VHH binders against C4-dicarboxylate transport sensor protein DctS (dctS). Designs and how they scored, part 2

Target 1, 216 residues: C4-dicarboxylate transport sensor protein DctS (dctS), of Rhodobacter capsulatus (Rhodopseudomonas capsulata) (p37739r437to652)
Amino acid sequence: TLAHELNQPLAAIASYAAGGLNLFDQPEPNLTMLRQAFEKMGAQARRAGLVIRRVQDFVKKRTPQLAALDLSEVLAEALSITAPVAREHRVKLASLIEGRIPGVQADRILIEQVLVNLIRNGVEAMAEGPRTGDDLTVRLARAGAAVTIEVMDRGPGISDAVAASLFDPFTSTKSEGMGMGLNICRSIVEMHHGSLSHGPRAGGGTVFTVTLPVPQ

## First folded at step 1 (VHH)

Design b9 (framework vhh_h_nbbcii10_fgla)
Fold by ESMFold2-Fast, scan of step 1:
Structure b9 (fold): chain B 216 residues (1-216), chain A 125 residues (1-125)
Amino acid sequence: as target 1 above (216 residues)
Amino acid sequence: QVQLVESGGGLVQPGGSLRLSCAASGFTFSGYETYSLGWFRQAPGQGLEAVAAIASGGGSTYYADSVKGRFTISRDNSKNTLYLQMNSLRAEDTAVYYCAKDVPYYESSGLYDYWGQGTLVTVSS
């Protein structure tokens, strides 16, 4: 139940609070241990909040909820989410925002999911294969009646043979990770009346381009 | 790291049944991480739709109104496999079905970040 999922972090908070109070009541409280107790309580409280948020967000994922979306804000969140996996694989995440990016009508959760999946896929491609650099850069720009989001990695690139099946939902999971989730990303982007494409990155690697229409 | 592989799709008559499987690797279902596992589908000419989900503790489930009472989500921790039992299938259930998982707390936004390649279910006379 939800209750069981929440009882774990809540019990941990209660335990750290009790332990912290016992430390506090000593003649010379250990401030380092007391600080650690508060830090652990804070972490468990955030965990409980995420459990609630995940359940709420999951229930709301039945149909796209279109609203005016600031892509720069969503990109910042996606980079924050993917920072730990990038750090683990020694990939430098960067963003390049060209000029003012107009709002788009989109489902924040679904578009964030696309960005996280494309960034993670790029990081994993760089981790598994030969890399031509250590940066993964996401570029936002306006191109006429559309906004483009380019996720640019420094991985091994995509061969013609791999490209032929890249968006095929019936293709087996590829060891280089490049096929994982791309068909879902394409479906989400197309649901938003956009397109998802790929091409070679100058200097080596791959560019995945998401195009989303600007409201007229 | 995390990989999800769907299987069990195919051609079935209206009113029939299918069970989809999602084999997971790169993590274990029996761990202490908080996450959710779910099934999504995309019908021809339609957008992506959430079908069913199960929380990491196994006690909390979600179903789309269109499948509630007909579909059952479950998991087998010993086999590290997620299932979707689909009963009383209708032509409108024709879609590519995808298995998805969100990431652990320290990486998570509450989104589904890991996806399989999908398995086709066709309900046709």
Scores: ipSAE 0.000, ipTM 0.129, lowest interface PAE 17.3, mean pLDDT 74

Design g1 (framework vhh_gocatamig_d2)
Fold by ESMFold2-Fast, scan of step 1:
Structure g1 (fold): chain B 216 residues (1-216), chain A 121 residues (1-121)
Amino acid sequence: as target 1 above (216 residues)
Amino acid sequence: EVQLVESGGGLVQPGGSLTLSCAASGFTFSDYALAWYRQAPGKKRELVAGITSGGDTVYMDSVKGRFTISRDNAKNSVYLQMNSLRAEDTAVYYCAKDLSYWGEYRGFDYWGQGTLVTVSS
């Protein structure tokens, strides 16, 4: 996961810093070992920077290829891609498509990545803690001048403390990478002039809502 | 063998009401999402209402506030309560089951035979 790739260099930096402080407090500090500790910390910081840039570059390198997109088709493909991980964690995937969904002007590959990421996050949330049910449902509906995509899990929900750090990549390094993936999703959705929000699901769990504008 | 049997259709005047029922057999009912679709002559089938195994519901815009979908897992049945019926609600209504188990998704399939709803003055 990106969180795991970022946690490794950050843990190494913390370890070298602790070791360096211990060496510094000795009556005869070993300056050669201290120099090596700082050099290793610098290398790990650069490694962490590369991980972050890779995440940022994914969104920036691709100019959105906007075209009329059938969200029902993209959703079906996203569910197929996520089916193996859902099966591994005994999660039942379902979709509800409310009436006719108008085409949206969107990049198929980028929107598919958003759906895959949100579905995987929901499945993993249900795997990690108490769940109120076994279903993960994605609802597509038109709401006024927008189309909404609701990814609804039965996981433990999101506390206020977790919500505050949900889109912060550094604070999410202690977790399963949820914050890193959500940061990408937010960037993609905003690139499409939409919004990404979350809230509690009736009966327990979390709802992530993607809103995309309907063209005239 | 999966079977879905719809009932409750008929002729009704605008503003009237009907309750459709779908009796299911041949699968573990409580594990699956179920939906009501409709198809008017010359039109594509469209989702009217759906209900997940967890009880979450969805409705098409034109029926929100007028139609209510519900399920009874003990009776292996799903229902569609239709109020304030309009001429444009005239269609054959179909019950459908989602093939969703242990993380597999195949969309809504396994249609019933349908039940005709005619709304006319």
Scores: ipSAE 0.000, ipTM 0.242, lowest interface PAE 14.4, mean pLDDT 78

Design g10 (framework vhh_gocatamig_d2)
Fold by ESMFold2-Fast, scan of step 1:
Structure g10 (fold): chain B 216 residues (1-216), chain A 119 residues (1-119)
Amino acid sequence: as target 1 above (216 residues)
Amino acid sequence: EVQLVESGGGLVQPGGSLTLSCAASGLTFSNYALAWYRQAPGKKRELVAGITSAGTTVYMDSVKGRFTISRDNAKNSVYLQMNSLRAEDTAVYYCASPKDFYGSLEDYWGQGTLVTVSS
């Protein structure tokens, strides 16, 4: 629910604040642990903001605000936002940038939303089913006239039967956490004249591939 | 509180057309995706068509090009225009919406409306 998704980061902020205050009141405060508490609070506040943005984008069709976008910066922010949920489920987030990645014309907020949703879906897939490893890796690479973003999980994979309906919001609801998010991601990517696809990951798991055109 | 009410079902001959309507109450309609499912005797319930709050649509392969889903946020309604109907389209048609924005909960369901395609 929206309330559940918002209450989780808010409760975490309250918890870190209480822990930080207890630490501060010690005769010799541990400044490293205080910094970590503040960093965790900041991450949870950003998560709450993302939940609000996703709801706003869900309820109203946004006209994309295209600008030159550095995908490595957006990826770094998406990984930061998803780090707490990955840690909760014992998933190691990694990124791999292959070569020089050109800028793309894209809406930063919408593309960040896509990356966060794909990463969260991968983490949740690894949490709920059998997994073939502990890493979720996001790869950036140039492929001809396009840039590809591959979100690679080590979850149970997607059967051929499920694949045909994966982007259906209602069929995916039965797959725990894959409902509206994937269909909205596809819509966002298509508004950017790109594509969103999926396939099996070598060694087990799933790869979601976002392809965005390179301006010429 | 939340209700989905279908209408427009009936008996038509092969090649005919029907428009199904679903009126929603008790939710902020523009925030929700909506879909049409169908279930024929002896078959699983299957997704026929869906439309997101942003207007993105999805269709099952066997109805693509024949059926069109649309929504009217001012009327809190979703529609399924069914053209070139076939005997295999005979089923009870259900209107549905995910209970939350992330699709993590079960769907809201209407009571269904019967569509019979027979000569």
Scores: ipSAE 0.000, ipTM 0.136, lowest interface PAE 13.1, mean pLDDT 77

Design g11 (framework vhh_gocatamig_d2)
Fold by ESMFold2-Fast, scan of step 1:
Structure g11 (fold): chain B 216 residues (1-216), chain A 119 residues (1-119)
Amino acid sequence: as target 1 above (216 residues)
Amino acid sequence: EVQLVESGGGLVQPGGSLTLSCAASGFTFSTYHLAWYRQAPGKKRELVAGIDSGGSTVYMDSVKGRFTISRDNAKNSVYLQMNSLRAEDTAVYYCAVLTGWYEREYDYWGQGTLVTVSS
C-alpha cells in the first residue's frame, strides 16, 4: 500500500527527529550522532519521494480506459480475489443481483480495484470489532438512471467521529498504515461520474454504496 | 486459486543481465495489474516495476532505464528484463497480481526467485 510504504519512511523521519532533539538538549550534544540523525532523515525523505514518484508515474501513465462493462463479471472476479481473506476471518461472501443490470461505461480494472478494496474493508471491519452476523453481501441493482453496488458488512458500524475522517487520505483504522483505500475508491468512482457513500446496514453493520451512471 | 510461479533467478556479476518470468493461473490474467517486487534480507518488500492491463508501466527510480517489465496475455506470463545489474539489486524477486495500487495487503504473491549480483 501507498499508505504503508509512505508511513514507513515518515515514521522513521519522526523517530530520528525526536532522537536528534534529545541529543540537542544534552549539555554537550554529540555532533557526530546529530549528523547521523540528519543523514538518516535525509535518506528516509528520499525514500518517501521515490514511493510518491512511483505512484505518480503510474497515475500519469494510466488514464481511465472507459468501455462497456458487465458489472456482474467484475463482481465475480472481485469476490474470487477476496475469498481467501474472507475465509481467514470467517466471513461468508455473498452476492445479490436484482434484475437485469445494464452495462456501464467504466474502466474494468479501476472498478474492480474499488470493489476489492470495499470488500476487504468490510471483512477487516468484521474481524476487528463486534459483528452482528457472518455475511458480507454485495448487491447489484438499477436505481433510476444509475446502477448501484452496495457492499454490506456486519461489522460494528461507523461512529460520527470516524465518519468525519473516513475519506481523509491520512487516516486509517489499520495499525500499520495511513488510510488511502477509501479515498482512492472515492476518487476512482468520481472519475466515472459516480458517487461513493456509506450508511448503516439494517440489522447492524455498514453499507458502502457505489453509484455509476447508466449511459443515456 | 490464484497461483504465481517465478523463474529465472540466479547468480550474475555486476553489469550482467537476467530475465525473470512469472507464470500465472486462477484468474482472468488480461484484466489485472501485475508487478515485480523485491525484498533484501531484513528489509521490507518494495515495488520494482508494474504493468497494467493496457500495458502502461511504472518503475522504481533506481531501475528506470535498466529494467523492463512486459506481459504476454496469451501465455498468462509477466516478465522482468534486468540489464546493467548492480550489487544493490541483490534480493528475492516476487511476482504479484495487484488488487489495487495503494492497498497491497491482499495482493497475490509468488514464491519468489533469488537474484544475487556479486563478483
Scores: ipSAE 0.000, ipTM 0.127, lowest interface PAE 14.7, mean pLDDT 76

Design g2 (framework vhh_gocatamig_d2)
Fold by ESMFold2-Fast, scan of step 1:
Structure g2 (fold): chain B 216 residues (1-216), chain A 120 residues (1-120)
Amino acid sequence: as target 1 above (216 residues)
Amino acid sequence: EVQLVESGGGLVQPGGSLTLSCAASGSIFSSYYLAWYRQAPGKKRELVAGISSGGSTVYMDSVKGRFTISRDNAKNSVYLQMNSLRAEDTAVYYCARAGYDYLSEPFDYWGQGTLVTVSS
């Protein structure tokens, strides 16, 4: 399916890059073959872009199955799903539920997907480089007419250069696997009339913030 | 639903060979992108090799020509044949898979991995 369709052009890009590097390291590199390697990588990148655009269009056209959702329950399930990968990377998962969290109108499956993806991204970011602590904490709180979900990691943070390409489908292929990643999270949240943003965490790391409106 | 279990690690001399195996449970194994990662003490986890459901492969530069990734969908298994092993290949090796639908999941790692030690 979609992971399969996306992974094929990504694997092809990696193979052409490896072949190009091998040619580059020759004493007399064949510039025509190097150019062809880059052209083929470009073609595969465009193919992958079309696959992702098709997925985004599909998600946008699909009407969410909105129902009253207990975010605490969904968070508990997302933490359960991500516990094995967190344990493997020696990351302690924690949750902070601050005050009474009202129900939101949301699609349970889609919101669970967002939480799982953000938590896994945080765990893998902490595995990648220096980290300032061992915890990944998810905070639920009400702020006026919205509920906020903050996924807070202790990874290396996000530079301005990385931030500019953060929602590029291929920027986070390692931390998000070979899947849709942050782009689909953003699409899902916006579909629910919410927002997804990020910022630095006090003491080091990154905070990803999801806001969802509270029904009147 | 799919669980991945790595095996085949051990102690080998430099220049030796090992075959790592990763077994999965589940009827839709053939749809997955599969990969081998490794992590040495004090180092980041890195992608060693990957294979798509269609058989396209990718390798990190330091293992090209020495390692071969393959899959057997009938046996729900993926393999990493490692030849001409070097001390720098010493690491815990992990098997990973990607999701299979439009809500695509990141790679899943299951189990503790398998330790490969290359020393005299």
Scores: ipSAE 0.000, ipTM 0.097, lowest interface PAE 16.1, mean pLDDT 74

Design g3 (framework vhh_gocatamig_d2)
Fold by ESMFold2-Fast, scan of step 1:
Structure g3 (fold): chain B 216 residues (1-216), chain A 123 residues (1-123)
Amino acid sequence: as target 1 above (216 residues)
Amino acid sequence: EVQLVESGGGLVQPGGSLTLSCAASGFTVSEYALAWYRQAPGKKRELVAGIYSGGRTVYMDSVKGRFTISRDNAKNSVYLQMNSLRAEDTAVYYCATHEYGSLWYDTQGMDVWGQGTLVTVSS
């Protein structure tokens, strides 16, 4: 499976890193074995990159199965799907639907994937770093000729260094590859002629904004 | 350990019906999206029907109105009720889920699969 194919090289990298640190901490470090550990880590990182490129190529090659989509229903499903992981990490999920949301032409399965990935990433960010609050809120609203979906977490925010590589699949620090989902989300949203952006949340945390066009 | 086991396949006459069952262990089906895929002889595997954790369903155009996907939380199982079966429905049927609870049209996106159950529609 994709997740298994990605998790295997990531686990190998973690293993070689642990072994390398063990070697480094010895009274007389074996530099040859340490070099070999780094070389093997590099090979596994390249392997992970190939898996991710295959996923990116798949998403770019697929023609979306477009249909009239009620984003409020998709949001409700995504919140239901992510409720167990939110509960596990003591994150309170909330939704805020502002006004009448028009239907959009979109692939339900792919848009659900985007919402699940963004919500799960927010929950993980809140679990791993300093929190500025306990809620993760998804806001759905119309802004002119577009619908906006804002996934707002209370995690530590995104530093300038992390922001520069946010959509780079090779910089994920998550053991199960959760951070890699952002690049897939961007590809899916762009396939729908939309955009994915991020910024700071008022009061602390991060906002990920998905914008999808609506007919005029 | 997450496991899916299909059952209910067999030989059926055109116009007949079958119910496929997918029994899950190692996780709670009400918290996941689950889907039925099929692979006809000499063809690629394709999504037939899916059910999201909240209960909403999706169907392939050629089965809409004939097939119904459902979930029984007490039995931790998902079902595919197939009515008005056609020769073109002959395939191995697979139950699948994703650890994140999402569905994909391409089989490569799904990460938990059953072994499959054969459905043959012919006289």
Scores: ipSAE 0.000, ipTM 0.247, lowest interface PAE 13.3, mean pLDDT 78

Design g4 (framework vhh_gocatamig_d2)
Fold by ESMFold2-Fast, scan of step 1:
Structure g4 (fold): chain B 216 residues (1-216), chain A 119 residues (1-119)
Amino acid sequence: as target 1 above (216 residues)
Amino acid sequence: EVQLVESGGGLVQPGGSLTLSCAASGRTFSSNYLAWYRQAPGKKRELVAGITSGGSTVYMDSVKGRFTISRDNAKNSVYLQMNSLRAEDTAVYYCVKEPYSLGYEFDYWGQGTLVTVSS
């Protein structure tokens, strides 16, 4: 997976840096070994850049097939796809549709991928950490000129340190499947002229908010 | 269900040493990157040291050579050995899981343990 491919060169860079610093701190450092460490770090940094480029190209070069999209249908499908993993972890999936949701111009497959990724992340957060409840709720609402999709979990929340690096492609130590999910979600949402943000959930947990523009 | 509990803080003179311990329940230590963070009054939280399940370590520059992070998976514990303590090391220290991953992470769990370095 992409997260694993990215973690490999990043781990190698950290290893070469640690080895190089150890050599540098010796009274008579071996300059040939230091040069080799820097050369290998450079090669691994270029590899990491290529992995990131592949992820971005996958999202961007899929010319979005923008069509009028019923977000309620896509949400129902995403909940169906994630129901087994939620059930395994004793998470109760719920949806809340507030009022009439207008259609948006969006690529169905890409938006479904965003919802699935955000729901899976919420379930995993609740499975691994302290939880403040057992529900994961997805809310659809219109907010002015936009539609909002809020994925609300009851997991442990996000620390300030993690928040600072949440979308940073150079700072993943997570298991293979999860690390690139949020970066892909942001790229997809931005492609649709929307935004992806996060914040604390009232009563505990995290809210991920996707905002998509309403057509003229 | 999973919890981390910090201990070992106290008052120590400059140049002294302390060992912090973090005990966990469940599978927190089985496959995770574990870290010590600290926060001094009026300052941002900062990563002090981290250790992977395989034993690879990372340290902030100001503690390299002075602090050592280690783990004992059989005892579900992670440790921070702090030597040559400085006044600047005064802070509440927190044990956390996977602080620098792209995704959901555990927020700081527990009260932390206070380390005061003063003459």
Scores: ipSAE 0.000, ipTM 0.110, lowest interface PAE 13.8, mean pLDDT 74

Design g5 (framework vhh_gocatamig_d2)
Fold by ESMFold2-Fast, scan of step 1:
Structure g5 (fold): chain B 216 residues (1-216), chain A 117 residues (1-117)
Amino acid sequence: as target 1 above (216 residues)
Amino acid sequence: EVQLVESGGGLVQPGGSLTLSCAASGFTFSRYDLAWYRQAPGKKRELVAGINSGGSTVYMDSVKGRFTISRDNAKNSVYLQMNSLRAEDTAVYYCAADYLGTPYEYWGQGTLVTVSS
């Protein structure tokens, strides 16, 4: 069963983490055993990533629970959820709402999860590499028959080589707590008849753009 | 540890009714979205009906008005009431649970529904 296959590496990670924590708390911890525990956790995380790719096929077959959604409210909640991790990494979160944002037909929980993951990814990118500034800005705007959500970071940007693995869950060792990843974000957005894309940010960094259709 | 156990499948005549039940254990049921899928021989698995943690429902077009999905969080159970059954409803029906678009997804072993005279 796919669920059993996923539970195996997750249980192994929890076990290695608990064992490593016990070793760390000893008066004279064994550093070689600690290193091996972290290496084994990394291997199991990669195994979990492979299982997740198989589960992606089921995610794209699900029909979202659509309801009229106020994106400004969802953005405010996502910023609240991500504020602690932004503060930890000295990233200043900002929002820019341009004009009246019409309601969209969307699943609130799934769209909130997309925004949280895109904001967290931007914060982590700014923490890991050279940054061109300290702000991460989310812009909401209407563009014709669609609403656009732009998550703009000041990280190092995305090379062609990085772009090839960008949507692979657990590609980065610094994707802490990432159970979803960019690939699932894209699947969720596409289930809403929208799109997820990326490009360079003026002045340095990356822009992730989510486009959702406006009811006509 | 985690279990989803389907029951209620069987043989029924066209036009008849059947209620499927799915009993869950090993996870925080009330937080999960629940769904019924089906798979007929030679066909891909398809979503029949879903119910989210808030109680909102979704149905496949061919079963709208005939099937009703419901959940009972106190009993950790989800149900599919199937009315006006047709030969094309013949399939193995699977119970599934998932959480917030994450890969934490659980599946039952399935229960066979045969609609035939």
Scores: ipSAE 0.000, ipTM 0.113, lowest interface PAE 13.0, mean pLDDT 76

Design g6 (framework vhh_gocatamig_d2)
Fold by ESMFold2-Fast, scan of step 1:
Structure g6 (fold): chain B 216 residues (1-216), chain A 122 residues (1-122)
Amino acid sequence: as target 1 above (216 residues)
Amino acid sequence: EVQLVESGGGLVQPGGSLTLSCAASGFTFSDNALAWYRQAPGKKRELVAGIYSEGSTVYMDSVKGRFTISRDNAKNSVYLQMNSLRAEDTAVYYCARVPEYGFWSDYAFDIWGQGTLVTVSS
């Protein structure tokens, strides 16, 4: 997934930062090694940026490989992929499938990445801040001529100020850069003639809604 | 030391055009992404347009097709050409140095200019 390729340079940056802090704690810091740590951190940050741009360029230039897709199967796979990180942070993943969900015309790989990214984003939001519950629920339902996928977390929510820059790839208030993933998700959903939106969850938290058209 | 200085703001009628300029000093310009942000009274700063070191660009939806960001590495300058201006484009426009590699950044890494006022009014 995008997260795997991105976590590699981010882990390297964290490692070099920890090494640099250890050098600062010594009576006579080795300035040459400290400079090397900063140079390597810069290189890894640039690598992360290239990964993001490569994925964005691929998505924008790729014609989606549209096929009839069973969203319940893709949801089950996304939940399976995210289960370990949810367990690590003591988040209970749940799914609600309301009635019979019609097939949609979509690219399985791209839609799976959207779901994985939204679920991971919700788990991380619940891990970092105050939460109003332990569940992250994904709801699948038909609404007229569309199918909706609602990823509902119990995190701190999104203020109006943060919402204004939520999909802004140049602005992030989070160290893990979750805003980059949301921008990619929006691009993928839009190329499927759908929409990605967010709103407050009843009882606290955030709902991210993916809407995909039912082919007629 | 690191400095960003904006210019080119002013009063313009709806449908008009303005070009904003940002002159940079104190850092290796060609290695950095640069962006234009704006802030209307009572609102948070929002990204208008960004340009990576290699020249690729990004725009907010409401300005795409109307605004063009460009850079001149020889002059250490970034520009925002604004066409078909609307009343809702009224704001203070800020030039910012943004880490090209993106999201692993703190506010401490962002260098902001002082801003230039753009007013779109009849």
Scores: ipSAE 0.000, ipTM 0.116, lowest interface PAE 14.6, mean pLDDT 76

Design g7 (framework vhh_gocatamig_d2)
Fold by ESMFold2-Fast, scan of step 1:
Structure g7 (fold): chain B 216 residues (1-216), chain A 117 residues (1-117)
Amino acid sequence: as target 1 above (216 residues)
Amino acid sequence: EVQLVESGGGLVQPGGSLTLSCAASGSTFSIYALAWYRQAPGKKRELVAGITTGGSTVYMDSVKGRFTISRDNAKNSVYLQMNSLRAEDTAVYYCATRLDEYGVDYWGQGTLVTVSS
């Protein structure tokens, strides 16, 4: 439920706060561990914010608010939000930003939700299925008149049967998982005049590719 | 915000045809998957047909081959062409939008379809 999704990061914040306070009260506090507690609290607070934004967007049916967007900044936020779940499932998150990335005209909240959902989907695929490695890499690069974001997992890949229904909003409600679905991710990307596709990753796994146009 | 307005309902004889239309206003129509639901007296509202942003369709078993759903994003509209109508198709038909698999986002007000001789 959305209430359950919100209560999870709030409980985690309370837990990290208690642990941090215990560290602080030691005669010689471990400053590295204390910093990690604050970083984890920040990540969980951002996760709670994402849940709230999802509720607001679905209740209000947000009209996209297009503005000049720094994709490197949004990627950093998405990785921060997903770091705890990746860590819990022993998935190593990595990013690769190749060259200078131009700004795009996009809705920051909607694009962030797309990235969070694609990264979480990859982590969950690697956690529960057979996997060929332990890294999930997000690559950001310019390709001609477009910017590409590639979310590359090491999960079991996508069968032809699954691929046929992958973007279908009428296919089985996921009680575990994104809560947004890949169909809404495709719709969000397409409203930005971009595309969302998938394919096999070299060495095993899946690549989800988001392409967004560079303003002319 | 999205507002949905249905039209095309009415009385038709068994074996007849009817086309329902749904026009949307408000937020960006093209991001939504679109669906037609129906509710007969004393029964739950059920999904009749759906169409994704990419044009893929789904139908309930009892209407396959008789009903066709289509969309026109330029006109912010979705249509349901109903052929070979049966008395069992009598219901209030609702246009609906879906962003994801978690359910309907916006409902229309409904349009009555009566199939009787």
Scores: ipSAE 0.000, ipTM 0.323, lowest interface PAE 10.5, mean pLDDT 78

